VHH binders against p49116. Designs and how they scored, part 327

Target 1, 238 residues: p49116
Amino acid sequence: EGPLLSDTHVTFKLTMPSPMPEYLNVHYICESASRLLFLSMHWARSIPAFQALGQDCNTSLVRACWNELFTLGLAQCAQVMSLSTILAAIVNHLQNSIQEDKLSGDRIKQVMEHIWKLQEFCNSMAKLDIDGYEYAYLKAIVLFSPDHPGLTSTSQIEKFQEKAQMELQDYVQKTYSEDTYRLARILVRLPALRLMSSNITEELFFTGLIGNVSIDSIIPYILKMETAEYNGQITGAS
Key: E = the ipSAE of ESMFold2; O = the ipSAE of OpenDDE; V2 = 0.75 times the mean of E and O plus 0.25 times the DockQ between their complexes.

## First folded at step 26 (VHH)

Design re13 (framework vhh_ozoralizumab_d1; at its last look DockQ between E and O 0.62; V2 from the best seeds 0.64)
Fold by OpenDDE, look of step 26:
Structure re13 (fold): chain B 238 residues (1-238), chain A 119 residues (1-119)
Amino acid sequence: as target 1 above (238 residues)
Amino acid sequence: EVQLVESGGGLVQPGGSLRLSCAASGFRFEDYGMYWVRQAPGKGLEWVSYISWDFKYTLYPDSVKGRFTISRDNAKNTLYLQMNSLRPEDTAVYYCATHWTGSSPEDSRGQGTLVTVSS
């Protein structure tokens, strides 16, 4: 069996809406987050091992780990996104909501703590200077986590996770041979991802999806979507 | 100020077709994903279609998949929804929107256009 990931899976380029407005509104934040979400899901879909698990299992995996994948994406794209500015804007919007007594004190605390955790995680990843390969493997490790409840094919998922871990180890050993503890330093950051609430992340970046729509409910559709070759030349029917 | 103006709604028989349009202004239309949502009488808002800024992605719920087609013309700042094989359950006010959020300020969707499917 070939490698789990190829060089094509290392590329993770997020394009932001341009230009960045002086005032980051909810529209800008949601669009940016949506782009990252789609990019992350598309990345997962591009992995042959992921495809081999079947659609039902794939959906279950992504539902279980989308917040972790999204957060890793935030960390990886923090500079391009100006994440600190986005988070500051979110805080400002929250302050306005607070003034309107829309949130309880406890909820405010939870949300602020979550923002802090996000920022801290991203800062920690930046400090470690994680490269594109390492991010790819970390995302794979997170994606192929067999310890989520309700998963099928857990043995196969575990094998894929192990493969991701081994490939990461080999990469780090080859690329950072002088740093014998780099792998350990990187892997010990993963538990922080599971401390983050998917619900709060959704509220911050995807503020109240229309109706009963949740990221969880949208994931199956994202995974099934076909890449539309949209030839924008809608020749107006004269 | 973001402005969205929906049009193209009307009365149609089951099995019929309609094409909705949404004229967008007040923001850089070409940089944003766009949505169609609908609200049936006595029901909440539901999304019916999405198209990404780069045309790479289109999404449909199972309820409309194969019948509805979302498209956009960035040069005209216009979003479209082609609706085929309409059913009575498709009766609703249809809105275009600039993001997924139901808590969107009123300015994030237009006044809507009424689609009535009835024999």
Scores: ipSAE 0.730, ipTM 0.872, lowest interface PAE 0.7, mean pLDDT 90
Fold by ESMFold2, look of step 26:
Structure re13 (fold): chain B 238 residues (1-238), chain A 119 residues (1-119)
Amino acid sequence: as target 1 above (238 residues)
Amino acid sequence: EVQLVESGGGLVQPGGSLRLSCAASGFRFEDYGMYWVRQAPGKGLEWVSYISWDFKYTLYPDSVKGRFTISRDNAKNTLYLQMNSLRPEDTAVYYCATHWTGSSPEDSRGQGTLVTVSS
């Protein structure tokens, strides 16, 4: 019982490599994207409702929705990441790949369409001025999606999603009481996330991460990742 | 240009320990996550550890978790891998890497250091 999310789940601060290079390269793009991915996975696994579902269910949920969580993170952090600049650098890199015949014309069309969809999504979220609380609840709605094939415990997942929806509704009504249609305008953006290709996201942002393995294959390890902690109870001689 | 130099490999008995080092130069080491990967003879590349730029996150595959410990010293631009309870299947050339391209692993890795675990 209690709220699905606490204030600790609203904090979502991304730190970029410094300084930003004059000409962006794949090392900077991949590190930036990796930081966002780890931040997103840390956020998800910190939610008590998520922890309650068990490890196998957690892995299945994240495999199904990691790209949607990542895309929400891109939109939330688009300004601090200078996402438009990163996407421009990716487009320039793709033009070099055409010259070297590394990508087919159909693949390049798919990738460019994905970039346009991503830019449109991020622009629409910025225009709505989505705040940190709203992003946290939207991420929870996406995370607790019961309609993916092969999931167990779908009744419990559905209850958590409904709770996220209720808490978003309550927050928007209280905080934006004079904007009658804000909740509806926010919610109609969610279907666009299902149009984002995880395969293309990997190509755009994660080329070469951990020897070119798919994000799906590393999710169990990311969910088990060790997080450094400061032990204030130890007062060593060193 | 990016340079990575691995050292510390050698011959060790099963159950033994070995510590690998990777000296990094040509980039801001403190801003990038670092990897250890390995390649057994005739096999593909396998990642064995990751540590984030700020020490906050470490990842290990099940094959080495509990036996290997990754660490970094950002002041010395050096990455380490402490390898304990070594097994014959750990025999490989070990590489450190900052980033891995889909085009070629050699763009972001050193020449490696050989670890041989045998009786």
Scores: ipSAE 0.567, ipTM 0.803, lowest interface PAE 1.7, mean pLDDT 84
ESMFold2 (binder alone), look of step 26: mean pLDDT 79; pTM 0.795

Design re14 (framework vhh_ozoralizumab_d1; at its last look DockQ between E and O 0.55; V2 from the best seeds 0.67)
Fold by OpenDDE, look of step 26:
Structure re14 (fold): chain B 238 residues (1-238), chain A 119 residues (1-119)
Amino acid sequence: as target 1 above (238 residues)
Amino acid sequence: EVQLVESGGGLVQPGGSLRLSCAASGFRFEDYGMYWVRQAPGKGLEWVSYISWDHKYTLYPDSVKGRFTISRDNAKNTLYLQMNSLRPEDTAVYYCATHWTGSSPEDSRGQGTLVTVSS
């Protein structure tokens, strides 16, 4: 039984649509978010321990933690994404909705508070200067959370989470030996993820989902999606 | 302005095949994932396929898995849907789409193309 994560799981490269438009429309935001979501899901898929849990358990885990994984991804990719600009654009779009009286005052407050929490979380992570290894382990800890209701194989999940925590601890000890409290500072950020509503996140970043499709409903398909080679695809009538 | 124009629909017998096309313009087609969606009479919109911007991933619901194949030609700004083993329940207006925003007054879909599967 080897380590939970390898160096291959540290790489987390998000490619943004290019060039960034002058005006960030909903299309751009949704595409960017979709790419991050897919990247996060496929990152999870790449972990042997995750695969070992089986399809049903995998689906349940991701359904339970996709918002947290996504948020960690936002934090990790904040610079590449120009997240502050994206959030500002989202706020601007919300303003239009407000003017059209599509949202209640309470809902507006709730959404704005959520945006604030997202921004604060990402800022806090940036301030801690979290590196790629630490992000990978944090994602693993979040992914293998046994405390979600309805999970099967909770003992195994817990074991994987512990392994992730131990590996993170070892990494931090090795890499940041002079900072004896770094691990604690990093781990205390995780509770903030549980304060964030998956529904609101979905509304902010995935409003453009086709029909009434929810992230929850699409997760099983994302986890089962196939890698396609362009050359092997059926092209249009030549 | 984003424009999507679907074509290739028609009447086919059960078990038959059709190939739909979608001509895209008004945006950087190669930068965006694309979808096919359909709307059967009296029913809501249903997604039937997705292809990522980089061609790396395709996605299908169980209802069409193994029968439908989505593809794209970025050089031609065209999206395709090969539909095989068609069933009466596949009867619908088919649309290509980028992202469907319920809040946008503008549909990110074209006029659609009608597919009728009937004996």
Scores: ipSAE 0.742, ipTM 0.876, lowest interface PAE 0.7, mean pLDDT 90
Fold by ESMFold2, look of step 26:
Structure re14 (fold): chain B 238 residues (1-238), chain A 119 residues (1-119)
Amino acid sequence: as target 1 above (238 residues)
Amino acid sequence: EVQLVESGGGLVQPGGSLRLSCAASGFRFEDYGMYWVRQAPGKGLEWVSYISWDHKYTLYPDSVKGRFTISRDNAKNTLYLQMNSLRPEDTAVYYCATHWTGSSPEDSRGQGTLVTVSS
């Protein structure tokens, strides 16, 4: 009946651990990444269309797309996170792993290529000056992807994706009426998300949180997580 | 360096309750998510609960959901686990933990506290 997203779904405010440590470490990086993951999952499950699909469908859908949502979140929050600084710290850690012979040279090459692709994606999104509304609809387009194997309700998922695409088009035409190429320039960036490896994303950002457990295995529990209203306070409750 | 000290373990009858505590130091406790993990005899490490830095999110596996409650007091740098309706299957060494900083999970957890549930 109504629009797919409301203004509450446009707000995407990431709060970083403060202050930033003098020397960035895996502990800080994993906390920063986990905050983005939880923010992304909370965003997804707050969408009425997502809620309507049911628990099993929700789990299957998020397992298929969490890395694309996370990557869009990295691009959207790159400045707040100081993502370039975080990636530089990860590169330095990888160089130490070579000295200690902890990883094969082939694996390190794969990881370095992934870091480069991630940086290029984030740079391209920054050059386009993608706004918060555009990010929200792009995230909805990747969330409601009917093309993943094993999904149920694919017809309904497709209808939600088409609605997200139509609302993005309407927004861009209304807001950027003097820029006839903007929608095309935005959409041409989406294929790069499919090149991102969820396995390498876990290795880069979630080693401390995941340890011996994959993000895929904890998705059902994240989607059922309990939430509280203590945002905006530093003292906590009792 | 992260320092975590667990307490509150002991021997309890099935159906009983225990409250575990964890005193944290060596990092800004109020800025980091915390979790409880356990290791039963002869088993691997199993996560038991998670709480975000700001209390906003809590997670539980199905094996303990509804029986265990994680909480934190950021003013006292203390993490808690309230364990109700205890079962013999809950017998384990319980550790509090944060995101690890080294090459293994052991670098960012305490020595643990033993919980034994038997009649």
Scores: ipSAE 0.665, ipTM 0.856, lowest interface PAE 1.3, mean pLDDT 85
ESMFold2 (binder alone), look of step 26: mean pLDDT 79; pTM 0.802

Design re15 (framework vhh_ozoralizumab_d1; at its last look DockQ between E and O 0.50; V2 from the best seeds 0.63)
Fold by OpenDDE, look of step 26:
Structure re15 (fold): chain B 238 residues (1-238), chain A 119 residues (1-119)
Amino acid sequence: as target 1 above (238 residues)
Amino acid sequence: EVQLVESGGGLVQPGGSLRLSCAASGFRFEDYGMYWVRQAPGKGLEWVSYISWDEKYTLYPDSVKGRFTISRDNAKNTLYLQMNSLRPEDTAVYYCATHWTGSSPEDSRGQGTLVTVSS
């Protein structure tokens, strides 16, 4: 078997709506988040090992880890997204909701803590100066996590995760040979992703989806997209 | 101010076809994914189609997949929904939207256009 990831999986280019408005409204935030979500899911689809697991298993995996993938994407694309500005705008919008007494005090605290955790995670990744290869492997490790409940083919998933870890290790040893503990420093960031609430992330970036629609419910449709449509998204060509 | 104006609704028989249009203004239409949503009598809002800003991909729920086609003309700031093989259960007010939610004050959803499928 060949490598889990190739150079094609390293590319992760997010295109933002242009120009950035003076006032970041919910419209802008949702569009930006949607683009990142699609990019992240299509990235997963582009991995042959992921495809080999089958549609049902793929759907289950992405449902389980979409928030983590999304968060890694936020960290990776923080500069191009002006993430700090987006988060500030979200906070401002929340303030309006607070003034209107739409949220309980406890909920406000939870949401604010979540925003803080997001910011801290992204800052920590920036401080580590994670490169595109490392992000790709980290996303793969997160994607092929066998520890989610209800998964099928857990042995195969575990194998793929191990492969991702090994490839990351090899890359880091080759590229950052002078930094003996870089791999460990990178991997210890992953637990922070499990602290992130998918529900709150959805609420912040996707503001209460229409009807019974949730990110969870949309995932199968994204993963079932035709190849031509998928390829168009991956290439980032407009 | 963001404005969305839906049109093209009407009464059709089962198996018939309609083409809906949505005229958009007040924002950079070409930079945003667009949605069609519908609300049947006594039911909540549901999404029926999505098209990305770059037209590279579209999404449909299973309920309309193969029958509905979303498209857009960025030069005209217009969104379209071609509806074929219409069924009574497709009866609803149809809205175009600029995001996934119908609960935001920034929904900018128009008045909608009524589609009635009846024999």
Scores: ipSAE 0.783, ipTM 0.895, lowest interface PAE 0.6, mean pLDDT 90
Fold by ESMFold2, look of step 26:
Structure re15 (fold): chain B 238 residues (1-238), chain A 119 residues (1-119)
Amino acid sequence: as target 1 above (238 residues)
Amino acid sequence: EVQLVESGGGLVQPGGSLRLSCAASGFRFEDYGMYWVRQAPGKGLEWVSYISWDEKYTLYPDSVKGRFTISRDNAKNTLYLQMNSLRPEDTAVYYCATHWTGSSPEDSRGQGTLVTVSS
C-alpha cells in the first residue's frame, strides 16, 4: 500500500498578485484568497487516497473541511501573503462599517474575535516553525476526518487519517529526533481549526467570488476543475 | 477604470457554434481570474465559466461542460469563450467579469453580447 503522500504533495507554492496595491481592495484580497483556495483544492484532489474514495465522498469531505484546509493554508503562507497586512486592512474596513450602520455591533464583535483567533493560530504555527512536510500531513489529517457530521463511509476515511497520523509521527521522529514533544505540540493545535467559522471566512476573504455564492456550493465545480500542469524547470528549494 | 467589452454574439441555429471575445482594460488582466456569466430573457445571472489568472484552472457548471471552452490571452488582455453544440436554452446576453459583486464599484461586468439560438 505505499505512503499516503509523496514529495509532489509537499510542494505548496502560492503566487500573489503583483504588486500589492498601495490601498488593499476587495479584488486583491479575493484574488489572493481564491488562489489559496484553488491551490488547496488542487492539492487535495491530487492525493491518490482521496481519489480512491470516489467523487460523492470527496465532495462531502471537502464541504466539511474546506475552511480548516484554507486556514492551514493561511498559516503556511502567512508571510508570502502578508496576511498580517491583509487582516489589518480588514479591521480598518470594519471600523467604517460601524460608522455606516452596515453591520450590527454583535456581528462586528464576532468577526473581530474570529480575526484574533485566526491570528493566534497562525502565530502559534509560526512559533513551532512547522515545515512543508508537516503541513502536508496536517492537511491530510484534517481532510480525512471521519467525525464531521453528515459523512458516510467513515471507516475508510478513518483508515487514511490514521495513516496520515502514522506518517507524520515517523517524519517528526526522524527529522526532529531531539525534540521529544514536537508531535504533541503540533497536534494540540488542530482542534482550534474547528472553532473557525466558514461563514466569517467567506465574509473576510471571498465577498467578490462568483457573485457572492457560498464556497460550499462551488466545491463540486472546483473538484472537477480542469488543470493545465506546468512541466517546466525544476527549482531546487533551499 | 475597469472596462470590459464583449463581442462575437449573434443568431445561430441549434447545434451551431460561436466564439465570444472580451477585451479588457484598466486593470492588470494577467493577475486576475476571469468569468463568463449569462442572463437569459427574464432570468437572473448564471455563471457559465471561470479561468484562473495563469490559465492553470478552468471551471464549468454541468449545463455547459463539454460544450464550452474558456481561454485567455494575457498578452492581448483578451478573454474568450468557444461555444459549441449550442442549444436554445443557451440564448442569453453573455458578459465577462472579474470577481462579480453586482452593483458595487468593484463590479467588473461589461455591456454584454447577445447570443440567440433558434431556428
Scores: ipSAE 0.574, ipTM 0.795, lowest interface PAE 1.7, mean pLDDT 84
ESMFold2 (binder alone), look of step 26: mean pLDDT 80; pTM 0.808

Design re16 (framework vhh_ozoralizumab_d1; at its last look DockQ between E and O 0.53; V2 from the best seeds 0.66)
Fold by OpenDDE, look of step 26:
Structure re16 (fold): chain B 238 residues (1-238), chain A 119 residues (1-119)
Amino acid sequence: as target 1 above (238 residues)
Amino acid sequence: EVQLVESGGGLVQPGGSLRLSCAASGFRFEDYGMYWVRQAPGKGLEWVSYISWDKKYTLYPDSVKGRFTISRDNAKNTLYLQMNSLRPEDTAVYYCATHWTGSSPEDSRGQGTLVTVSS
């Protein structure tokens, strides 16, 4: 078997809406978040090992880890996204909600703490100067986590995770040979992702999805997204 | 100000077809993914299609997949929904939207266009 990841999986380019508005409204934030979410899921789709697990298992994995993948994506794309500005805007919008008495004091605290955790995580990753390869492997490790409840093919998932870890180790040893403890420093950041609430992330970046729609419920559809080019060919739409 | 104006709705028989249009203004249409949502009588809002800003991806729920086709013309700031093989359960007011939510004051959802599928 070949490597889990190739150079093609290292590329992770997020394109932001342009230009950035003076006032970051919910529209801008949601679009930016959606692009990152899609990019993250499509990245997962591009991994042959992921494809080999089958549709049901793939869906279960992504449902379990989408928040972690999204958060890693935030960290990786923090500069191009101007994440600090986005988070500040979110806080400002929350302030308006607070003034309107739409949130309980406890909920406000939870949300603010979540924002803080997000910021701290991203800052910590920036401080470590994580490169594109390392991010790719970290995302793979997160994606192929066998410890989520209800998963099938856990043995295979574990194998893929181990492969990701080994490849990361090899990369770090090769690229950062003078930093003996870099791998450990990077891996110890992963537990912080489990502190992040998917519900709060959804509320912050994907403000109240239509009806009973949740990111969880949309994931199967995102994973089945088709190219517009393909659709145009079959339906006659240009 | 963001404005969305839906059109193209009407009465059709089961199995019939309609093409909806949405004229967008007041924002950079070409920079944003667009959605069609619908609300049937007595029911909540549900999404029926999505198209990415770059036209690279489209998304459909199983309820409309294979029957509905979303497209866009960025030069005309117009979103389209081709609806084929219409069913009575497709009866609803259809709206175009600029994000996933139907509850935000910033949805800029238009007045919608009524689609009635009846024999």
Scores: ipSAE 0.733, ipTM 0.872, lowest interface PAE 0.7, mean pLDDT 90
Fold by ESMFold2, look of step 26:
Structure re16 (fold): chain B 238 residues (1-238), chain A 119 residues (1-119)
Amino acid sequence: as target 1 above (238 residues)
Amino acid sequence: EVQLVESGGGLVQPGGSLRLSCAASGFRFEDYGMYWVRQAPGKGLEWVSYISWDKKYTLYPDSVKGRFTISRDNAKNTLYLQMNSLRPEDTAVYYCATHWTGSSPEDSRGQGTLVTVSS
């Protein structure tokens, strides 16, 4: 009945570990990625339309789309994260894994292609200068995708996706009235997200998160996570 | 060198409580999420709690939710696990950990503290 997203869903502030180490390591990379993942999940579960679908549907949706949401988050936060530096460190780590004879040539090709596709996606979004409202609606369009197998309530999910598309259209038309084709340029980037492998994303960014448990297996617990407000004091300090 | 030292384990009766502590050094503790994991005899590692760097997010599997509480004191570089209503299936070596980095969890965890729950 009201708008799908409010202003609270547009703000998306990522804080990085400090200081940035001279040589990036897997601890820094996993912490940085974990912060983005939890921010993205906090964002998704705060949406009233998402809450209305129920716990089982929520889990199924997020299992289907978490990698796409994460990839949109990487693009949105690429500058704050110094993503190009993180990707370079990951490539160096892969070279060490070859020396240990841990990975096959096919796996290395697969992983390198994934890194190139990720970098290309982030560059294309940067060239379009996608703003925070546009990212919020793109994430909603991806989240409320009814075409994933095994979903219930697909008619309601379709309605929420349509609403996200309509609100994005209204926003773009109002804010970028001189660029008639901006909406189309933005939307044609979305299919590239389906090319991103969640398995490879986990290997690259989430080695070590919660003892190497797969993201898919912990999604129900991430969606139930307890959240505390931070106001400059540290709760529980003694 | 990351160092994590667990303490507070022991023998308790079912229904009892224990508070585990983990002293951390060798990294900026306040910037990293922390875990408690456990290994029961003959079993693999099982995650039992997570807390984010800023304390904003805490996660628990269903097996311990409502009974275990994770907390951290960033000024003391110390992680805690309050375990209440303990059950025999909670018997395990408990480890604190930060992000795993290799094929083995030993890369980013301590030596562990044994918790035994038996009547």
Scores: ipSAE 0.665, ipTM 0.839, lowest interface PAE 1.2, mean pLDDT 85
ESMFold2 (binder alone), look of step 26: mean pLDDT 80; pTM 0.806

Design re17 (framework vhh_ozoralizumab_d1; at its last look DockQ between E and O 0.59; V2 from the best seeds 0.63)
Fold by ESMFold2, look of step 26:
Structure re17 (fold): chain B 238 residues (1-238), chain A 119 residues (1-119)
Amino acid sequence: as target 1 above (238 residues)
Amino acid sequence: EVQLVESGGGLVQPGGSLRLSCAASGFRFEDYGMYWVRQAPGKGLEWVSYISWDPKYTLYPDSVKGRFTISRDNAKNTLYLQMNSLRPEDTAVYYCATHWTGSSPEDSRGQGTLVTVSS
């Protein structure tokens, strides 16, 4: 029992390659995006409720929601990542590719609409000034989604999601007590995450990761990744 | 220009060990995740290991997990692969790499070092 998340799960610090190249390239974008992906996966697997569900369930959950977690991470870290600059570089690359390769107009329209939706989502979250606690609970709500096909233990997953929702509600009411509709404004943004295409996210951000494999295929290996914990991790000292 | 130079390959008996090295230059090695990949005769490239820049995270496919260990020394711009319990199936040219698409000639990859596992 106990709260779903602790204060240690609110910390979400992304470190970028330095310095940013004068001209952005696929290698910089892939490194930047992979850092966010690994940070997001490390965050998810550090949650005691997630650990309690078992390895097969963990893999199924993350395969279903990794793109939503990644998209929330993009919104949260948009400024430190210079996301608008990265998206502009991707758009420029796509325009060069259409000129040389005569790409399908339908595919280009689909990709450009995805970029526009992503930018609008990130802008809406920035305008609401979503804080780190709110992001942590939103990520938990999308992680513990019981509605995905093929999941086991859906009753327990649903209970964890309801707990994340309750804890978010309590936090917002305490911290933003004079803003009656803040929780509702936050929650109505979540359906937009389900409309983001994992296929397009891979094309935009993960070209070059492990030889351009699908993220779905490497999720089991990412969840088993070995971590070198920092020696200064505080445990029981306070 | 990115330069990656692999060394440490050779002939080894099944069950033996080898340690591969990769000397890197021409980019900020400490800011990029690194890979070992291999190519068996007549086969395509297969990723063997990944290590993050800092190097907090390492990834392995099931075929080598528990037997191979990737590491890096950012102060010396050097990537390593410790290979234990080698099997004939591990015979390949081993390459050090940065992020790559698998098809572009501009992909950063070294010349490789041959590992042969046979009696």
Scores: ipSAE 0.674, ipTM 0.851, lowest interface PAE 1.3, mean pLDDT 85
Fold by OpenDDE, look of step 26:
Structure re17 (fold): chain B 238 residues (1-238), chain A 119 residues (1-119)
Amino acid sequence: as target 1 above (238 residues)
Amino acid sequence: EVQLVESGGGLVQPGGSLRLSCAASGFRFEDYGMYWVRQAPGKGLEWVSYISWDPKYTLYPDSVKGRFTISRDNAKNTLYLQMNSLRPEDTAVYYCATHWTGSSPEDSRGQGTLVTVSS
């Protein structure tokens, strides 16, 4: 059947809006986040095993794990995104826009804790110096998680996850042969992703993007995004 | 300051076509995805199309897929919405937006353009 991932799946290049403004507004943050989200979804789409599961199963998988994929993407792209700056800006916006009748003290605490968790996770990944291959396999492991409720083809999903894990193991053994515990150190980071609320992530990064809709509801459309040949310039005619 | 000005709305018969335009200023238009949203009388805002900063990627809800086409001219800082096979249920004020939410103080959309589909 061949490997689950190829070298083409290792490439994960996020292009940021340029230039970065001195003041990071909601517009910039939402655009940056949307690009990462789309990149992550399109990455998933590019995996033959993912395609083999069918549209319904694909949608269900991504709905279940989009927050984890997004978070791994944040970690992987933290430097190019200047994630620390983005998070600081988000905190500032929250502080400036807090309405007593809109957000409870408990909610504020939850949001702040979530930001902390995000930052901590990304820092931990940076400390481990996770490379592009490792990120690709980790994302695959997260994507092909059979333990989410309501999934079909769970046996096949599990097989793909196992394949991802095996390939990661082989890669780590080959590339980091002197570090016998590296695989374990990497895998033990994955549970932290499950502690993060998708709702809060959505609120922080995507409030301006989708309005009154949810990432959950938009995922089927993202996965069906049409790629058309477009030169970026169409003469406007009334 | 971000400014968006919609135009091209009007009265059309069912099955007719209309092309909306949105002139954008106050930001690097080519770096941002853009949206069309609409609000029908007595209803809330709903998105009708999205185009990425990479214009080869577009999104449509099922309600307009196959009938509406979003496009952009970065050189002119202009967003377009070609609407074909219009239906009475498409009657609404149409807005272009950089991002849209009823709760964001930085929400940016124009004053909108009215599209009325009626026999």
Scores: ipSAE 0.627, ipTM 0.835, lowest interface PAE 0.8, mean pLDDT 90
ESMFold2 (binder alone), look of step 26: mean pLDDT 80; pTM 0.807

